VHH binders against q9ft69r177to353. Designs and how they scored, part 27

Target 1, 177 residues: q9ft69r177to353
Amino acid sequence: LSTWVAHKDCLVLAATGSGKSLCFQIPALLTGKVVVVISPLISLMHDQCLKLSRHKVSACFLGSGQLDNCIEEKAMQGMYQIIYVCPETVVRLIKPLQKLAKTHGIALFAIDEAHCVSKWGHDFRPHYRKLSVLRENFCASNLEFLEYDVPIMALTATATVNVQEDILESLHLSKET
Below, E stands for the ipSAE of ESMFold2; O stands for the ipSAE of OpenDDE; V2 stands for 0.75 times the mean of E and O plus 0.25 times the DockQ between their complexes.

## First folded at step 22 (VHH; framework vhh_7uia_1)

Design w2 (at its last look DockQ between E and O 0.75; V2 from the best seeds 0.00; counts 0 for: pae E 2.1 > 2)
Fold by OpenDDE, look of step 22:
Structure w2 (fold): chain B 177 residues (1-177), chain A 121 residues (1-121)
Amino acid sequence: as target 1 above (177 residues)
Amino acid sequence: QLQLVETGGGLVKPGGSLRLSCVVSGFTFSSYNMAWVRQAPGKELEWVSDISPSGGRIYYKDSVKGRFTISTDNAKNTLYLQMSSLKPEDTAVYYCARYSKDWTRTMFDYWGQGTQVTVSS
């Protein structure tokens, strides 16, 4: 959280159930800006949305096979505090997300299960290798309206040193991470 | 009066099967996405499966894939969950829920009372 406050990228290593989700939920609550969470599985996104709904936090998930065609539009209009999205979907939504960043603000990109970027990990997912587009498209150098780069938080429960290095490199996280 | 009523729960042995039903009334069943969620003792609510009005979109929780089948009968206004190869970890109260048209307020706007599923040797 300290790194987020400093508008810096960070890698969070926390065990499952340790409350790592609070790391990216708090920014949404404090800033009023949207937090976008990349998640690999629809089931995980559902569970998180359910959990958040119990706490009166507005959340949705975006991916293939939308339950409501209007959800994506509403999400891009800033109607949800937290947007869960599959990696393949976030790539498609780069331009709409840039608009969201401009009109409402994005406080954080959280990449959950970040170990999925690494072939050294136990759950490699090819689409995670495309997530460098976040750093590439949401930096102050590319978006004039941004005072600073939108922070990226990578989260994983377990990662070897090699996996950690892969996460940092693959996601193009700042060297200060 | 909108109502969702689950039935079909019970006690089964590991490896057994159950078929849950959810009869809905008070709304157009075929106009809403429907879901099954469950809550195990001492655990949080977890999503199990959902189905679109047309049945063209179906998702499952990974842990139930290949074992559970969600389906609908629009003529009967009924949502089903066929459960097979049941495991002790499937023990929970199972709820049918209607997805809200406005998630800014709530993910599910109506729930059934739930039906108990117990898997035990």
Scores: ipSAE 0.508, ipTM 0.785, lowest interface PAE 1.0, mean pLDDT 91
Fold by ESMFold2, look of step 22:
Structure w2 (fold): chain B 177 residues (1-177), chain A 121 residues (1-121)
Amino acid sequence: as target 1 above (177 residues)
Amino acid sequence: QLQLVETGGGLVKPGGSLRLSCVVSGFTFSSYNMAWVRQAPGKELEWVSDISPSGGRIYYKDSVKGRFTISTDNAKNTLYLQMSSLKPEDTAVYYCARYSKDWTRTMFDYWGQGTQVTVSS
């Protein structure tokens, strides 16, 4: 967990089934702050929330595919430890998320399946290229109540060197060396 | 007491059809979002489809879109899943589940016992 404690952005490359999700789940449990996870598919978010619920971790997903219109309001009030959100939805929620950061704190933005940002990858999704706005909207210089930037963690199992470089460039992350 | 009872499972050949039913008692059926969730042998639970009480909002997992239809009959307190063009990968125990109104404790607060669907030649 040293990366998120040091408030550094990072890129996590980990095989499927290696516990990649723990990288963002543990900070939520340890800090009591919210972790926001960007995921590309509604079915992935459904299955992750179901798994977390069975392990007694409070989680929700927001956006297209959410039947309960009240979940978003509860999430922005800090009721869930982990919030899954589609990339297009997180852009819409920037202002509510800034308020959440003020009132309860956001420990981390986790961009899961980060290879989706790259046209060189096998699973390009154009909405992922807009996620650089997280850097500009959650930095200490722009939000007087923050004492440091909110870290961004990008996670993928399958990135080639070109895809890794595209991830770092597109999301404005530092190289991990 | 609150109960969810699934029926309609069985053995069917590829390309066949089945209709699953979930009869609900012990709560106001029209106040809750409902879902179908399935589990293949040795696999994790996976969401299949869900529906709002009014039937106005319906979502499907991509792999079942166009083949499965979720619906409700509020007068009979029954949730349905019409399954068509069944494939061997659809073989699983199918559960109906009720979404909690308070996801801070659990996402689904009540589950049926499940009904087995087997698709094989």
Scores: ipSAE 0.525, ipTM 0.809, lowest interface PAE 2.1, mean pLDDT 83
ESMFold2 (binder alone), look of step 22: mean pLDDT 84; pTM 0.851

Design w3 (at its last fold request DockQ between E and O 0.95; V2 from the best seeds 0.00; counts 0 for: pae E 2.2 > 2)
Fold by OpenDDE, fold request of step 25:
Structure w3 (fold): chain B 177 residues (1-177), chain A 121 residues (1-121)
Amino acid sequence: as target 1 above (177 residues)
Amino acid sequence: QLQLVETGGGLVKPGGSLRLSCVVSGFTFSSYNMAWVRQAPGKELEWVSSISPSGGRIYYRDSVKGRFTISTDNAKNTLYLQMSSLKPEDTAVYYCARYSKDWTKTMFDYWGQGTQVTVSS
């Protein structure tokens, strides 16, 4: 959270059930801006939305598995505090998300299960390798309305040093991470 | 009065089968997305399966794919969950839930009372 407050990227290493999700949920609650969470599985996104809903936090997930075709448009209008998306979905939504960043504000990009970006990990997912587009498209150098780069938080459970390095490199996270 | 009533739960051995039913009343069944969710002891609620009003779009959590089948009978206003090859990990209270048309307020706006499914040797 301290790194987020400083508008810096960070890598969070935390075991399942450790409450790591609070790390990216709190920014949404404090700022009123949207947090976008990248997650690899429909079930994970659905479960998280269910949990947040019960805690009176407005959340949705986009892409495959979403039966309501209106939610994506509403999401891009800033109606939800937290938006869950899979990697392929976030990639196609770069332009709409830039508009969202401008009109409503994006507090944070959270990349859950970040180890999926690494072939050294136990669950490599090729689409995670495309997530560098977040850093590339949501920086102050590219978006004039941004005072600072939108922070990126990568989250993973236990990861080897190699996996951690891959996460930082592949996602183009700040060297201060 | 809107109601969702689950039935069909029980005790089964691993590898067994159960068919859950959810009879809905008080709303147009065919106008809403429906889901099954479950809660195991000491665990959080988890999504199991979803189905669109027409039945044309169906999704499952990975752990139940190939074993569970969600379906609807609009004429009977009933949602079903056919469970096969049941595992101890499937032990939970199973709830029928209606997706809200406004997720800014809640994802599911109505739930049943739940039916207990216990898979044990």
Scores: ipSAE 0.905, ipTM 0.961, lowest interface PAE 0.5, mean pLDDT 94
Fold by ESMFold2, look of step 22:
Structure w3 (fold): chain B 177 residues (1-177), chain A 121 residues (1-121)
Amino acid sequence: as target 1 above (177 residues)
Amino acid sequence: QLQLVETGGGLVKPGGSLRLSCVVSGFTFSSYNMAWVRQAPGKELEWVSSISPSGGRIYYRDSVKGRFTISTDNAKNTLYLQMSSLKPEDTAVYYCARYSKDWTKTMFDYWGQGTQVTVSS
């Protein structure tokens, strides 16, 4: 948590049910900036949005499984505090997300189930390998209006040392965290 | 008065089948996306399936795909969930829910009272 306040990337290793979702939800509530969460499954995104809605937190999910065609446009206009998105959809939305970062700010990108990036993990998903584009497209050297790179928070319930290193390397995360 | 009323729950053995119905009144049923959401004892609410008004877009939670079928009958203002190959882990209260058109306020704006499904030897 303190790493996000210092504008740094981090890798969160926390057991299922330990509240690791709060690591990215609290920054959204405290800063008023948008948090974008990458998640591998429609059911996970749907359940999280349902939970947040019941706690009066403005949230949506984007991608396959979204029946309301207007939600993506509203999300890119900054209407939701937390945006869940599948990996391939976030790649498609890089340019709108850059605009969102300028107009409303993006506090961080959270990559949930980050072990999906690693073939050594228990649930490899090839689309996760493309998420390095987030670092490339949301760094201060590429976006003049940014003082700092938008932090990337990678989260997983379990990861061996090999998987942890693969996460850091594949996503181009700072190893100081 | 807007109402969502679920029926069709009950006790069934593993491998059995049930059809849940949700009769809707008080709004234009054919204008809203609908969902089934369930809650097992002591657990969080869990999305099960969603359907567009035309029935042209349908999504399922992976754990029920191939076993559950969502459908609508617009003439009867009724949402259905056909459940087959039921497992003990499907035991829950099943709610029908209407998606809000304004997710900045809430995701589901109306819920039924729920119907109990129990899958037990």
Scores: ipSAE 0.575, ipTM 0.828, lowest interface PAE 1.6, mean pLDDT 83
ESMFold2 (binder alone), look of step 22: mean pLDDT 85; pTM 0.863
OpenDDE, look of step 22: ipSAE 0.864; ipTM 0.939
ESMFold2, look of step 23: ipSAE 0.516; ipTM 0.803
ESMFold2 (binder alone), look of step 23: mean pLDDT 86; pTM 0.867
OpenDDE, look of step 23: ipSAE 0.867; ipTM 0.939
ESMFold2, fold request of step 25: ipSAE 0.472, 0.422, 0.477; ipTM 0.782, 0.750, 0.783
ESMFold2 (binder alone), fold request of step 25: mean pLDDT 85, 85, 85; pTM 0.861, 0.854, 0.861
OpenDDE, fold request of step 25: ipSAE 0.904, 0.903; ipTM 0.961, 0.960

Design w4 (at its last look DockQ between E and O 0.93; V2 from the best seeds 0.00; counts 0 for: pae E 2.3 > 2)
Fold by ESMFold2, look of step 22:
Structure w4 (fold): chain B 177 residues (1-177), chain A 121 residues (1-121)
Amino acid sequence: as target 1 above (177 residues)
Amino acid sequence: QLQLVETGGGLVKPGGSLRLSCVVSGFTFSRYNMAWVRQAPGKELEWVSSISPSGGRIYYKDSVQGRFTISTDNAKNTLYLQMSSLKPEDTAVYYCARYSKDWTKTMFDYWGQGTQVTVSS
């Protein structure tokens, strides 16, 4: 997490399910700002929200599989500490998320299962390659109210050096991690 | 008095079928989203399927898609899970659960006691 305190991007290589999620959960708890997590599957997002609910952390997921029509509006009003979104949905929500960053702050964007961006990885997902829009739309040079770029934290359980480089290049991350 | 009561679990061989029922009382069943959630021995809770009150929107975990069917009978206040082509990995306690209307507090606000499903040779 020292990279996040320095307002820099990072790549986290850690086993699925334990410890890895804390890397983006701790910034939400420490700052009171929103953390937005991009995840590839409804079931993954649903299970993570269930786990967080049991630990009294306010969280939601947005996208296919969400039956409650009011949750997106509440999320964009800053009512949830952690917002899970699928890659397709986050692209649609760029403008509301910019407003959320202004009104409540976004501590970071976490791209879970980041290996999905790479065709050389075991689970390629084409929508993941569009996530470079996060850097483009949440940098301090383009949003006057930001003191620094919103950090991007890419997380994956396993990745070869080629996949790691593809993640950094495709998502336009700094190589300071 | 609010209650959710699951029935229909049991022991079945791989490839077999079971139908789980959840009879609901004490609230207006047709106004709430519902889910089936399961817990295998030594594992965490795992979402299985969700259904809107009208039955118009239904979602499944990928591993059960095509094998499980969620449905409701609003006249009987009953939620169903029809399970077919059962595998040993489906062995778990199955709970019906009601989604909260306020996720800032909790995701599921009421749970049944669960029914055991065991799939073994």
Scores: ipSAE 0.458, ipTM 0.772, lowest interface PAE 2.3, mean pLDDT 81
Fold by OpenDDE, look of step 22:
Structure w4 (fold): chain B 177 residues (1-177), chain A 121 residues (1-121)
Amino acid sequence: as target 1 above (177 residues)
Amino acid sequence: QLQLVETGGGLVKPGGSLRLSCVVSGFTFSRYNMAWVRQAPGKELEWVSSISPSGGRIYYKDSVQGRFTISTDNAKNTLYLQMSSLKPEDTAVYYCARYSKDWTKTMFDYWGQGTQVTVSS
């Protein structure tokens, strides 16, 4: 959280069940800006939205598993505090997300299960290799309305040194990470 | 007067089958997405399956994919969950739930009381 406050990218290593989700949920609650969470599975996103709903946090998930087509539009209008999205979907939504960043603000991009970027990991997902588009498209040098780069938080429960390096490199996280 | 009532739960052995039913009153499936959600002892609520009003969109939790089948009978205002090849980890209270039209307030706006499914040898 300290790194987020400093508007810096960070890699969070936390065990499953350790409450790592709070790391990206708190920013949404504190800033009033939207947090976008990249998650690999519809079931995980669904469960998180369900959990957050019970805590009076507005959340949705976007992707093929979404039954309501209107939710995407609402999400891009800033109607949800937390937006869960699959990697392939977030890539498609880069332009709408830039608009969201401009009109409502994005506090954080959280990449959950970040180890999925690495072939050294136990759950490699090719679409995670495309997530460098986040850093590339949400930086102050690219978007004039941004005072600072939108922070990226990569989260994983377990990662070897090699996997960690892959995460940092693949996601183009700041060298200060 | 909106109500969801689950039935069909029970005790079964691993590998067994159950068919859950959720009879709804006060609304029709033609307008709402429906879901099955379950809660195991000491665990959080987890989504199991969802179905669109027309039945054209169906999604499953990965762990139940190929084993569970969600369906609706609009004439009976009933949501079904056919469960096969049941595993101990499927043990939970199963709830039918209606998706809210406004997720900014709540994901599910109405729930049943749930039906207990116990898978044990």
Scores: ipSAE 0.751, ipTM 0.876, lowest interface PAE 0.6, mean pLDDT 92
ESMFold2 (binder alone), look of step 22: mean pLDDT 84; pTM 0.856

Design w5 (at its last look DockQ between E and O 0.88; V2 from the best seeds 0.64)
Fold by ESMFold2, look of step 22:
Structure w5 (fold): chain B 177 residues (1-177), chain A 121 residues (1-121)
Amino acid sequence: as target 1 above (177 residues)
Amino acid sequence: QLQLVETGGGLVKPGGSLRLSCVVSGFTFSSYNMAWVRQAPGKELEWVSSISPSGGRIYYKDSVQGRFTISTDNAKNTLYLQMSSLKPEDTAVYYCARYSKDWKRTMFDYWGQGTQVTVSS
């Protein structure tokens, strides 16, 4: 969290069950701005949305597995505090998300299970490599209405030193963590 | 009165099969997306499977894909979960749940009371 309040990217290394998800949930609650979370699996997104719903935090997921055709439109209109998306879906939604950042604000992008970007990790997923586009599409130099770059928070419980370096380099994150 | 009632749980050995049923009343069953959600002792609620009203869109949690089959019978207002190749880690209370049409307020707006599934050697 200290890195987020300084408007900088970060890499969060925390064991499963240690409250890692609070790192991106607190900014949503604190600012009232939207937090977009990239996650690799329908079941992970679904379970997180269910947990948030039980704690009265508005959330949704977008992409494969979403049965309600209206959820994406409502999400892009700012109805949900936390939006979970699959990697391929967030790339498709870059332009709508830029509009959302203008109209309602995006506090940060959280890349959950960030080890999936690394071929050296235990769970490589090629679509994660494409997430480097988030930096360029949500930086203040490219979006005139932004005062600061939208921070990118990468989170994982299972990263060796090699995987950590691969995460930072592959996602083009600043080294301040 | 809106009600979801699960049946079909029980004790079964690993590799066995069970079929869960959820009989629905008090709303137009064919208008809502439905899900099975489970909770093992001491664990969080865990999504298992979802189905659209027509049955044309179906999704499963990865660990149950190929072993579980979700289906509906609109004439009987019943949601089913056919479980096969059961494993000890499938032991949980299984709930049927109705997706809300207002996810800002809640994700699932109605739940059954649950049915216990126990898989032990």
Scores: ipSAE 0.547, ipTM 0.820, lowest interface PAE 1.9, mean pLDDT 83
Fold by OpenDDE, look of step 22:
Structure w5 (fold): chain B 177 residues (1-177), chain A 121 residues (1-121)
Amino acid sequence: as target 1 above (177 residues)
Amino acid sequence: QLQLVETGGGLVKPGGSLRLSCVVSGFTFSSYNMAWVRQAPGKELEWVSSISPSGGRIYYKDSVQGRFTISTDNAKNTLYLQMSSLKPEDTAVYYCARYSKDWKRTMFDYWGQGTQVTVSS
């Protein structure tokens, strides 16, 4: 959270059940800006949305498991505090997300299960290798309306040193991470 | 007047099968996405499966993919969940739920009372 406050990228290593989700949920609650969470599985996104709804946090999920196309439009209009999205979908939504960043603000990109970027990991997902587009497209040097880069938070429960390095490199996280 | 009533739960051995039904009154499936969710003892509510009004979009939790089949009978206003190859970890109270038209407040706006599914040797 300290790194987020400083608008810096960070890698969060936390065990399952340790409440790592709070790391990206809190920014959504403390700011009027949207948090976008990349998640690999529709089931996880569903579960998180269910959980958040019980706590009166507006959340939606976007991806291959999307049931209502209107949800995407609403999400890009800033109707939800937290947007869960699968990696393939976030790549498709780069331009709409940039508009969202401009009109409503994006407080944080959270990449959950970040170990999925690494072939050294136990759950490699090719689409995670495309997530460098976040850093590439949401930086102050690229978007004039941004005062600072939109922070990226990578989260994983398990990561060897090699996996950690892959995460940092693949996601193009700042060297200060 | 809107009501969802789940039935079909019970005790089964691992590898067994059950068919859950959810009879809906007060609305039709033609306008709403429907889902099965479950809650195991001491665990949080988890999504199991969803189906669109037309049945054209169907999604499953990975752990039940290939084992569970969600379907609807609009003429009967009934949602089904055919469960096969049941595992102990499938033990839970199963609920049918209607997706809200707006997730801003809640993902599901109506729930049934649930039906207990117990998978045990």
Scores: ipSAE 0.561, ipTM 0.804, lowest interface PAE 0.9, mean pLDDT 91
ESMFold2 (binder alone), look of step 22: mean pLDDT 84; pTM 0.855

Design w6 (at its last look DockQ between E and O 0.84; V2 from the best seeds 0.69)
Fold by ESMFold2, look of step 22:
Structure w6 (fold): chain B 177 residues (1-177), chain A 121 residues (1-121)
Amino acid sequence: as target 1 above (177 residues)
Amino acid sequence: QLQLVETGGGLVKPGGSLRLSCVVSGFTFSSYNMAWVRQAPGKELEWVSNINPSGGRIYYKDSVKGRFTISTDNAKNTLYLQMSSLKPEDTAVYYCARYSKDWTRTMFDYWGQGTQVTVSS
């Protein structure tokens, strides 16, 4: 988290089951700002939201699999501390998320399973390559109300050096931890 | 009295079928989205499928697509899960759950007691 406190991007490499999710959950709890988490599968997002609900953290997921049409509107009004979203959905929501950043604040974007951006990994997902738009649309040079770029935190349990480099390059991240 | 009661679990061999039922009372069944959620021994809760009141929107976890079918019978206030081609990894307690209309408070506001499904040779 020292990188997030310095308002910088980071890549988190942590074993499965090591508490990787705390890296983005703690900023939400400490700041009261929204954390947006990009995740590759509806079932993963659903299970994470269920776990957070049992620990009394307000969370939702957006995209395919969400049956309640009101959740997206409430999320963009800042009603949930943590918003899980599929890659294609976050791209669709760039403008509403910019408004959310202005009205309530976005502490960071967490890109979970970040290895999905790399064709050198076994779990490549093309929509992950489009996530570079997060840097472009949430930087202080483009949004006057921001003092600093909204940090991007990429998280994965598995990444070779080539995959790590591909993550940093493809998502336009700074090379800091 | 608001209540969700699951039935239909049991022991079945791999490749077999079971139909789970969840009888609902104490609320307007057609006003709420519903889900099946399961928990294997020593594991976390795992979403399986969900359905809206009209049955027009249905989603499944990838590992159960093509094998499980969620449905409703609004006249009987009953949610179903038809499970076919069962595998040992499907062994779990299966719960029906009602989605809250206010996720800031909780995601699921009511749960059934669960029904055990065991898939073993």
Scores: ipSAE 0.544, ipTM 0.806, lowest interface PAE 1.8, mean pLDDT 82
Fold by OpenDDE, look of step 22:
Structure w6 (fold): chain B 177 residues (1-177), chain A 121 residues (1-121)
Amino acid sequence: as target 1 above (177 residues)
Amino acid sequence: QLQLVETGGGLVKPGGSLRLSCVVSGFTFSSYNMAWVRQAPGKELEWVSNINPSGGRIYYKDSVKGRFTISTDNAKNTLYLQMSSLKPEDTAVYYCARYSKDWTRTMFDYWGQGTQVTVSS
């Protein structure tokens, strides 16, 4: 959270059940800006939305499992505090997300299960290798309305040193990470 | 006025089958997305499956793919979950839920009372 406050990218290593989700949920609650969470599985996104709904946090998920296209439109209009999205969908939504960043603000990109970017990991997912588009498209040098780069938080429960390096490199996280 | 009523739960042995039903009143399935959600003892709610009656979109939790089948009978205003090859980890209270239209307040705006499914040898 300290790194987020400083608008810096960070890699969070936390065991399952450790409450690592709070790391990206709290920024949404504190700033009023949108947090976008990249998640690999529809079931996980559903479960998180279920959990958040019980805590009166507005959340939705976007991706192949989305049943209503209107939700996507509403999401891009800033109607939800937290947007879960699968990696392939977030790539498609870069332009709409830039608009969202301009109009409502994006507090954080959280990449859950970040180890999926690495072939050294236990759950490699090719679409995660495209997520460098986040850093490339949401930086102050690229978007004039941004005072700071939108922070990227990579989260994983398990990662070897090699996997960690792959995460940092693949996601183009800042050298200060 | 709106009501969801689940039935069909029970005790079954591993490998067994159950068919859950959810009869709804007060609205029409074709206008809403529906889901099955379950909660195991001491665990959080987890999504199992959903269906879009209008578009025919169906999705499953990975752990139930190939074993569970969600369907609807619009004439009976009933949602079904056919469960086969049941496992102990499928033990839970199963809820029928209706998706909210906009999710701004809640993902599911109406729930049934739930039906207990117990898979045990």
Scores: ipSAE 0.736, ipTM 0.879, lowest interface PAE 0.6, mean pLDDT 92
ESMFold2 (binder alone), look of step 22: mean pLDDT 84; pTM 0.850

